# Designs tried in a protein design chat: VH-VL binders against Putative dimethyl sulfoxide reductase iron-sulfur subunit B (dmsB). Part 32

Target 1, 262 residues: Putative dimethyl sulfoxide reductase iron-sulfur subunit B (dmsB), of Halobacterium salinarum (q9hr73)
Amino acid sequence: MTNYGLVIDQERCIGCQSCSLTCKQENNVPMGQFWNRVLTQGGDHVDTPSGDYPEGGDGGTLEMTYQPTACQHCENAPCVKVCPVNATYTRDDGIVEIDYDKCMGCRYCMAACPYNARVFNWDEPEHRPEDGTGDVAERPQGVVEKCTFCSHRVEDGLDPACVVNCPADARIFGDLDDDDSTVSKYIAEYDTHQLLDEKGTDPSTYYINGEMSPGRPWKSKKLESELDDDEAAKAARRRSGSVENGYDVTPHVPAETAGGDD
Key: E = the ipSAE of ESMFold2; O = the ipSAE of OpenDDE; V2 = 0.75 times the mean of E and O plus 0.25 times the DockQ between their complexes.

## First folded at step 7 (VH-VL; framework fv_bermekimab)

Design q08 (from n05 with heavy chain S56Y Y103W; at its last look DockQ between E and O 0.36; V2 from the best seeds 0.00; counts 0 for: pae E 15.4 > 2)
Fold by OpenDDE, look of step 7:
Structure q08 (fold): chain C 262 residues (1-262), chain A 122 residues (1-122), chain B 107 residues (1-107)
Amino acid sequence: as target 1 above (262 residues)
Amino acid sequence: QVQLVESGGGVVQPGRSLRLSCTASGFTFSNYGMHWVRQAPGKGLEWVAVISYDGYDKYYAESVKGRFTISRDNSKNILFLQMDSLRLEDTAVYYCARGKYTWGFRDAFDIWGQGTLVTFSS
Amino acid sequence: DIQMTQSPSSVSASVGDRVTITCRASQDISRWLAWYQQKPGKAPKLLIYAASSLQSGVPSRFSGSGSGSDFTLTISSLQPEDFATYYCQQANKFPYTFGGGTKVEHK
């Protein structure tokens, strides 16, 4: 069974923010919101180093480390568990998604996510540019949204936008259940870690540090320009499809604890 | 006991300002979106404004946009409605209401105050 | 804005009668519709949310149905305490909007 995952080589990452921007563009993420963030170890601002500057000519510990962070598509996803209307769900291929027709905007999933990977759509749908770039469906006001591993692209046999457009080839996407996949090989060969592994979320995202990998293999996946007419037509049909709605949802309201003075 | 209590209503002159307050008790106020809903005498219900649980996001009905300001003090469990440039058509009982779901957006209103009346002097 | 058209504006009924109130949205609001009951001089009371979810403490004689743009509130057997004004409200997007109300009166 297919289980998609992402390997990020932090040694290759140059902090250029291309992944963040291309994700925003591809998925028409509203202004001020980001599904994919490039954080730094050492501070709460972009490009904040950690460690100390050399003193007296001695070797310093100053280091710049980038921490690209998006939805981790957890196998044990707290966001799925807490959703009172089952709007957040795990696909057969391991991608965690949101059914926007079911989402009632309670934002429990945002509170449950230890990675702060989810954003709430307070405004009407917005596209920049107006026609978008990824042919993704609009998300209505009042729903939560997040990284989908670009499921619309993955379904077409393409890598996520952030992967394809990484100038440093620092992002590797593939099937974690395939031993011959690049992601599986890299996880086996390099020193990897997962974010907040103590939380028991079992993320499908792995970070390489220490030794630099060869990065994303260019020959492993097709580019959009390499799609034949049939593949392109198939992709177009999928993107134009409508999601069946009309669900009869009965929202569950958790029992309220006696409120104290905040 | 879960309760909302409005105050600050009264008789005003057109063009003047009035500030309504709503005091919450019996629940974690900071977890809920709060709304103002008004009802003109003998008329139906009209949604006025909403403020998110953390006070960051606000939305208004077009009829009050630019004139009314919704705010909250979570430390004191108080919801406010600053009404400026009041008009005769603003005559109504003003209700504060709690959104049904914690941190909700697509809200129904499960808790209401008793309302406070705003009228105009002739 | 989403317009909510509620009908009828008033209905005369007797105790024991089946009463049906309809609400139509100007656009698809999925199931994000609430029903309220209001008695004279009182604040509204939430009866139903998500089109069909009966609230705690509300009698089972009340039921809601519908999806998309057409919704219905039904009182299967009207009781003396049910004479009131009823409102629908869409919660799909801002600004939230109410129907015009339906007054259920004694026949």
Scores: ipSAE 0.030, ipTM 0.612, lowest interface PAE 3.3, mean pLDDT 86
Fold by ESMFold2, look of step 7:
Structure q08 (fold): chain C 262 residues (1-262), chain A 122 residues (1-122), chain B 107 residues (1-107)
Amino acid sequence: as target 1 above (262 residues)
Amino acid sequence: QVQLVESGGGVVQPGRSLRLSCTASGFTFSNYGMHWVRQAPGKGLEWVAVISYDGYDKYYAESVKGRFTISRDNSKNILFLQMDSLRLEDTAVYYCARGKYTWGFRDAFDIWGQGTLVTFSS
Amino acid sequence: DIQMTQSPSSVSASVGDRVTITCRASQDISRWLAWYQQKPGKAPKLLIYAASSLQSGVPSRFSGSGSGSDFTLTISSLQPEDFATYYCQQANKFPYTFGGGTKVEHK
C-alpha cells in the first residue's frame, strides 16, 4: 500500500520562498494566506538567527537554518480526531484531506494542530487574478484550508508543485512504505527529525539537518513511481553517488534511447 | 431549564444608541456560538450578527456593520449587542439565539429568546 | 448574498394532509440548510438542520430533503399544532439568509 511522505533537506534549502509562492499559485491559496511558510530557526524564537553579530571589525558568526513548514500529514493526526463531522480524514495513501462539503468551520482542527498548519477563510477569499491562479477550485468562506500534498497532481502521476519547483532540489516526495523509494532511503541514511516529535502526531514529513543529501535525484515532474526503468536507474545512481557508502549503482542497459524529462 | 432572556429594548430617537443584553441559563454558555436575529413587525427573519464561543470571532450583516457591535461576557453568561447610529429601518424584535456549533459557522439556531422590541419616536 | 426563495407563500390545509414546502437557493449551499417553525407572537423553533437532520424533540412527521440549491420540508400528516409559518435558512456563507416564509393555515 502507498504511504506518501516528504523529506526536506535543510542543508540544501536556501530560504528562497519558491515553495510558498508556487503552492499559492498551484492551489489558489487566497491573498494573505499561506499553506506553506518558510521559517527560520537557530535562535531562542522562531525566525531568530543564531550566532553572533559582527562587532566593529572583529567579524562574527551568523547562521540561518530555514524550516519550510506546512501540514505534516500526520499518521496520528489530532485534526482528524477532533473533527466532529469527519470533514478532515486520512486517505488510504496517507494524505490528510478536507471534504469542503462537510466542513462546518468550527476550527477545532486549528486548535488541535501543533504546527499551525491550517488557515481559515474569515472573509470571502480574494485572489489575484480574481478568478484564481491555478487549476484547483477556490474554497469558500467559512472553511479551513491546508497543504494537500498536491493530491490533484499526485493522482495524475506528478510530484507536488513545491517539490518540482524547488531550485535547491531540497524536497523529495515519495512512498514511505517502499524501502526502495528515495524518501525511505534518505530517512535510513541521514539523520532526520520530525517537527514536535514529542507530541506523538507521527508526521509524514521529515527534515534532514547536519549532512547534505544528494537532493531530489530526478529532473522530471513525475512521481518517482512513474519513472521508467532508465529514469529510475539514473535517479538511483545520482543518490548513491552522493553518499560515501551504500552506493546503489544500476548499470545502463543497451536499448533504444529513452525519452527526456516527462 | 435552558433559557435565553433579552432585555434593553425600548423606544428611542433615531441616531441614538441602545445596548441589548441576553442572559443565558441552564447550559454551559461558553461552549456555544451566539447570534442575534431580528424580525421587523409583520416581516420575516433577518440574521444580524454572530460571536464565537470564546468571543474572538465576530461577523455582521452588511446592513449593521460599523454600527453594531456584538460581544459576550462568559463569566456572567451574558451576550450583548451595542447598537449605535440607530435608524428607523432597525425597528424589530431582536432575538438572541444559541448556535448548535461553537464558532457560529454553518450554524442552525437551536435555542431562542422571546425577543426584545426596539422602536422609535420623533 | 445568497437569496433564499420559498414557495408557496401560503398554503391552506386540513389536519391529516401532507404538506410540502420548497426552498431554492441562488447558489449551491451543499447541505447547509435549516428549517424553522414560528407561531404568531413566539420565537422560531428549529425543526431540521443540515438539510435532513431532525432536531431533538421534533416529531418524526417532519422531514427534510435536498442538497445543492433545492430543498423541501415535508409534514407527512399535518397536526393541529403544525399551523404556523415556516422559514428556511442557509448557513453556507455569511451573511446567513432566510427565506420569505410559508404560512400553513387551516381551511
Scores: ipSAE 0.000, ipTM 0.447, lowest interface PAE 15.4, mean pLDDT 84
ESMFold2 (binder alone), look of step 7: mean pLDDT 94; pTM 0.957

## First folded at step 8 (VH-VL; framework fv_bermekimab)

Design r01 (from q01 with light chain A91Y N92D; at its last look DockQ between E and O 0.01; V2 from the best seeds 0.00; counts 0 for: pae E 12.8 > 2, placed apart)
Fold by ESMFold2, look of step 8:
Structure r01 (fold): chain C 262 residues (1-262), chain A 122 residues (1-122), chain B 107 residues (1-107)
Amino acid sequence: as target 1 above (262 residues)
Amino acid sequence: QVQLVESGGGVVQPGRSLRLSCTASGFTFSNYGMHWVRQAPGKGLEWVAYISYDGSDKYYAESVKGRFTISRDNSKNILFLQMDSLRLEDTAVYYCARGKYTYGFRDAFDIWGQGTLVTFSS
Amino acid sequence: DIQMTQSPSSVSASVGDRVTITCRASQGISRWLAWYQQKPGKAPKLLIYAASSLQSGVPSRFSGSGSGSDFTLTISSLQPEDFATYYCQQYDKFPYTFGGGTKVEHK
């Protein structure tokens, strides 16, 4: 069976907000609401940069780590457990969804979620443009909303919008139960962590921090499982750390052209 | 059905050369990094060498650097270990092993051959 | 080079016993640790990778734990086919290195 998950490479993420804004456009997220938020976690506090100050002769740099945060699609989801009408449920493919016809607006799931991943339509939702964006239906006042892993796209054989439109190729989506999927390989080959893993929610979203990965190695909008053999072979080769025309390339600088800065 | 089969082991005299082969079947050989691992009689395991999926990167244990050369022929699905300037300490069963991850740089070994013995006449 | 120190070197146990084997790295290796089982005259078999992930086809009585420098393989209820030698292996940095092995035998 398929079990979808997401890997986010924090070493590649540049904090540009493209994932957050693309999510709003694709899913008709109301004005003033975000399903995905890009946070900082550098330094001694989440919003504090870390690293050496100033830029001295001895390699001081300012470090800023970005943490794009949305629903983690937990395998042990507290939001599913607390819903009194079973409006929140887990699909057979691991995606956590909301049946808006059943949702009564009690917001127990918001209180139970440690990631603050759910938003509530307190007022009549507003959209700009007023007719909404994308093909996903608007949700009414009085329901809870959250990231869906773009299940409407996944059902059409496409990766989520935030994955496809990340300019840093920092987001990889795939089947956690397929050992050959890129998400499974990155979890096996890189240091990954899950947010608040001590809470026992068992998130399906993983974060790489430390070593930079090759990023998303295919360029089409397709799910990895929908690639033909040539596309899949090309993607597998680009996952190597030795790709000279990829993002994971060590620069070569000849000695006579090396920097002469103070 | 997925298998690795080593060959080319035998009895040799110190200072001579020997070439080991490992034939792969049942998987796409050119997608995987490959390793040699050896085990002296009655002793533990020792990693010997690595070659990347396309042959562009190679690494060796210090005990064999400069004497052993790993190579591969992806068109024939064969891994090689050229062993020059053999020493008594090289006495072992030599295994070829597949790295678990396609194009991966960190590997556990998920498929092993049966091994081929290299010994010295005495 | 990263030294892998495995203990004990042997353990005498009976069917049904819980067996614990430890492995210590000379420097931090994160989770990049594998466990192998080897029976006489056979090649090693991968049991656990990435410290705690169970290889496909391996019985659930095998489990791994640890991170950084200290790692443990546990066999929850020893079966007759589990009498073998077990090796840990780091794969954080080349050269990859193995522990000295732990022989699990009938008492």
Scores: ipSAE 0.000, ipTM 0.504, lowest interface PAE 12.8, mean pLDDT 85
Fold by OpenDDE, look of step 8:
Structure r01 (fold): chain C 262 residues (1-262), chain A 122 residues (1-122), chain B 107 residues (1-107)
Amino acid sequence: as target 1 above (262 residues)
Amino acid sequence: QVQLVESGGGVVQPGRSLRLSCTASGFTFSNYGMHWVRQAPGKGLEWVAYISYDGSDKYYAESVKGRFTISRDNSKNILFLQMDSLRLEDTAVYYCARGKYTYGFRDAFDIWGQGTLVTFSS
Amino acid sequence: DIQMTQSPSSVSASVGDRVTITCRASQGISRWLAWYQQKPGKAPKLLIYAASSLQSGVPSRFSGSGSGSDFTLTISSLQPEDFATYYCQQYDKFPYTFGGGTKVEHK
């Protein structure tokens, strides 16, 4: 059975927000709302590093880590369980969706979601331009919205918009039940983690963070290990940014000016 | 016991202001959207205003928009309706009502107060 | 605004009678319709929500049906305590609107 999932390589993510914007356009997300957010770890604000300066000190190492966050499409989805009218449901292909005709705006699903991945239409949806830019119908006032893994695209055999339009190729989408899929290979080959795994939601989204993050070639679903030697060498060159700049910051101890006794 | 109790109604002159209060008990007030509904003597029901559970969203009937302000104090379990520039057509029993669902938006009204009467002096 | 047309405005009935009240919305409101009972000098009481869901504590002789634009409240066997005014209300969109009411009176 098909079970769609997403791998996000955080090492490849450059925090450009393309995924957030393209999602908004593709899905006609109302003004002021986002289904896909790019957060940062450790800071109070976006684009704030974690850790303390200086690097290697007692306070830790400064690190800039982007945390792209949307609906996790959980296998054990609390939002599905708490919906009193079964408006939120899991599809046969693992995508968690909302039937907007059934949604009564009780927002139980928002309270139940540990990822804060859902938004609510308090007002009549507004778009710029007025008719939107995507092919997905707008949703009415009083309903909850969230990421659908672009089910309308997936049904046509296409990847989600956020995946297709990621300039860093940090996103990999596919069938988790297919061992030959790129997404399954990534999860098998690299150290992955899920958000808030202690909550028992079993997200269908996996994150890679670390030196062993895979390189995805441009417009390719191939693993870095599957790339020809020449392309692998190019990818390796991008990683070997020789920080040769050993700035030997030897603190120039100012020479004690010998105070002459005159 | 779940209860709503309205207060603050009375006899007023046209153009004056009045503040209604609704005190909630027996439930977690801060989890519910609240409404005001009014009923003119011998007439039907008219929805007046809505405020979300946290006060972040407010909606008004066109007939009261710009004159009435709905607010709440969740620490005291009180709903308010500030009525300014009162008109003769505002004569009614005013009811506070609870939305049926916690954090709800599309809610029927499952709990009502007994109402408070607002009338005008001739 | 969504207009709610309730009919009839009044109905004379006897104990044991089947009473039917209708409500029509000027546009589709899905199932976001409620029915209330109001007795003289009292606040309204919720009977039915979501077009057909019976509120807790309400007798089973009350039932709601319909979806979209046409809705019906039915009292299967009228009891002495059921003589009152009944209102429909849509809560699909703001402003919320009520029907004009139906007074159920003794024949």
Scores: ipSAE 0.019, ipTM 0.553, lowest interface PAE 6.8, mean pLDDT 85
ESMFold2 (binder alone), look of step 8: mean pLDDT 94; pTM 0.958

Design r02 (from q01 with light chain A91Y; at its last look DockQ between E and O 0.01; V2 from the best seeds 0.00; counts 0 for: pae E 17.0 > 2, placed apart)
Fold by OpenDDE, look of step 8:
Structure r02 (fold): chain C 262 residues (1-262), chain A 122 residues (1-122), chain B 107 residues (1-107)
Amino acid sequence: as target 1 above (262 residues)
Amino acid sequence: QVQLVESGGGVVQPGRSLRLSCTASGFTFSNYGMHWVRQAPGKGLEWVAYISYDGSDKYYAESVKGRFTISRDNSKNILFLQMDSLRLEDTAVYYCARGKYTYGFRDAFDIWGQGTLVTFSS
Amino acid sequence: DIQMTQSPSSVSASVGDRVTITCRASQGISRWLAWYQQKPGKAPKLLIYAASSLQSGVPSRFSGSGSGSDFTLTISSLQPEDFATYYCQQYNKFPYTFGGGTKVEHK
């Protein structure tokens, strides 16, 4: 059975906020709201480093670590459990969604979410431009909305917008139940962690720290399952770090001009 | 049995104030958003006001905004409508109504009271 | 404010007839529409919510359809107890607004 998940390589993330913006545009997220946030570790605000500068008595080094955070599409989703009208539900493919026709705006799901991934339309949603920028219909006042892994794209065999438009190729989307998927290979090859794993939510989102992942081919608009063997092989070669870009760093030893003293 | 009972209607002079009450029974009152709806004699229904289950959110029709105040006492299972600066056009049967779902922000009205009549002295 | 235009204002029908009432919103309201029945001297009764969901205890001869801006209430076979005034209501956004009502009368 298909179970979609996301791997985020934090070492590749440059904190550019492209994922946040493209998500907003693609999904017509109302003004002032974001489904995808790029947070930082160690600070109270975005773009705050952790540690001390200079290395203080506490041995801390100044580090900038970005923490892209959206709906985690949990296997054991508290938001699904607490919804009194079953508006929040898990799809057969593992994506957690909201039926907006059932949502009555109680916001219990927001309180239940340990990741603060959901937003609420208190007023009539506003967009710039007024007609929106994405292909997804806006949601009405009084409903909760969140990341859908761009289910409208996934249904067409496409990666989520935030994945496709990541300039650092830090995001990998695919089927967690497919051992041959890039996402499964990353999870198998690299040390991954999940957010707030102690909460027992079992997120379908995994983070990689410390090691750079090769990532998916740049600007791929197709799911891993739709990649041809050549594209898959190219992606695999990029993983093996054999950048045969032989920068012949032959040190140009400047020819000692023999100054003839005669 | 789930029930809403309005009271406080009567004959009033223009410019005066009146306070309507709606007593709820048979359900957990504090879990539901509540509404006031009015109907002028021989006319259609007009939504008047909404209050959330905990009283944190309130909305009013433009026709009553600034004059009417919706409130509730969840400890007593009572909904209120304070009507100030009453006008002849406020003549109506006033219904209290329950939102269908617990903790709902927006909802249809599944339970209604029998209404209380507000009229004006000539 | 969202204006609800209900039509017809009145309809004469006989027992057993199919009756159709329409409601149009001035803007899109998705499926956030309810239908009510009101008899003289009584409070309204909820029939349909979310445009097409039948309220518990309401006979199956009542049905609702539509989305966006155009909605329909249908009584498949009119019964003697169905002679009343019917109202549509949007609850997409505040302020909530009702249609003007449709009186179903004996032919």
Scores: ipSAE 0.441, ipTM 0.764, lowest interface PAE 1.1, mean pLDDT 87
Fold by ESMFold2, look of step 8:
Structure r02 (fold): chain C 262 residues (1-262), chain A 122 residues (1-122), chain B 107 residues (1-107)
Amino acid sequence: as target 1 above (262 residues)
Amino acid sequence: QVQLVESGGGVVQPGRSLRLSCTASGFTFSNYGMHWVRQAPGKGLEWVAYISYDGSDKYYAESVKGRFTISRDNSKNILFLQMDSLRLEDTAVYYCARGKYTYGFRDAFDIWGQGTLVTFSS
Amino acid sequence: DIQMTQSPSSVSASVGDRVTITCRASQGISRWLAWYQQKPGKAPKLLIYAASSLQSGVPSRFSGSGSGSDFTLTISSLQPEDFATYYCQQYNKFPYTFGGGTKVEHK
């Protein structure tokens, strides 16, 4: 049984915005909209470090943490609960999706989402035809959009575009119910947290945020050297942005939900 | 100068109500989660309540749940603690405290006020 | 609720001594532990967060270590201004809880 999740290593993240831009290109995201946003922690203002600047011969202590944030694909999703027409639903593999034939544009799901992960097409969305792949259908005016975990790629056995194109290798995607998956190994190996876990949404996205040290590159090297051949191929694809034909095809295993309550 | 200043403490009778205020200055108040922490005379610290940066989430210690209400006015940079049905066990210095991280998850308290004392008439 | 057990309850020490304070959580809290210093009549002051990270403006003689359930605050060379009460605090989950405190006082 498949339950997709994402680990974001904030210790590796450099704030470069590649994940946000790649997401726009891959998913045909309208101009002026972002499904993934890179937020900052540590300062009094967005994109501002915390700590002291160097002054008067005394050393400074500047620090800043980046938090790439998109839909968390929650197991206990408030956005699913509030949708009056069930346009927002959870797939058997844990991905939260929107059926645009049902969406009425009431935006209850936006108000219910504590992560502000949903955007709304107030005006006719504009797309630049040469900016993206064009593989994902554009969405109309008057609907809500959000991160899909790139379900179109996942169904073909590929990782999400933001995972493949992260230059810092900070994003790990996979099956949380497979103890041998890289994503599960990261959660077991590192101290992770979920955003706003006190709200009980049970996010499928986990964050690593530890102390940075210039002497700890061996952790990343050990993780890569300890991967099996399939996991090593995924790491290479994350760095290269490509997948060999047929090599990494993972079929969806639909969860059976038609059997009634017990 | 980053600063938190509590006010509203005093001597009250059991069963009465009291409203504490905490005025914030020197930082963007609406970006931070805020806490109340109390300390009974001669005793240790006890966390009391939390409110998220925008006020959408609130958590309380079990000892005060149903009697205390945390709130904030981000336009005036003020944190409040409404304390109803006060008991002798509520005697303490009450501190307001700022969570360390903007929009933070799991925060230590990096800025504290000076505290305001709540006691009861004998 | 996560109980925080702090040891010892008091320490008599002299300037220049190495002082070690321990804190144990009743369940795993990862590294989400802070250390505070409090002097009489004053608010607590954050020293260490995330078990081992030094807060801005805190002298390097303070250090923290540990993860999971067992944590240590170390003052490598006690200074006159370090006589105070020290508290650990877990912030892994609500309700946040403090240790009982350790008073570091003049020998």
Scores: ipSAE 0.000, ipTM 0.388, lowest interface PAE 17.0, mean pLDDT 80
ESMFold2 (binder alone), look of step 8: mean pLDDT 94; pTM 0.958

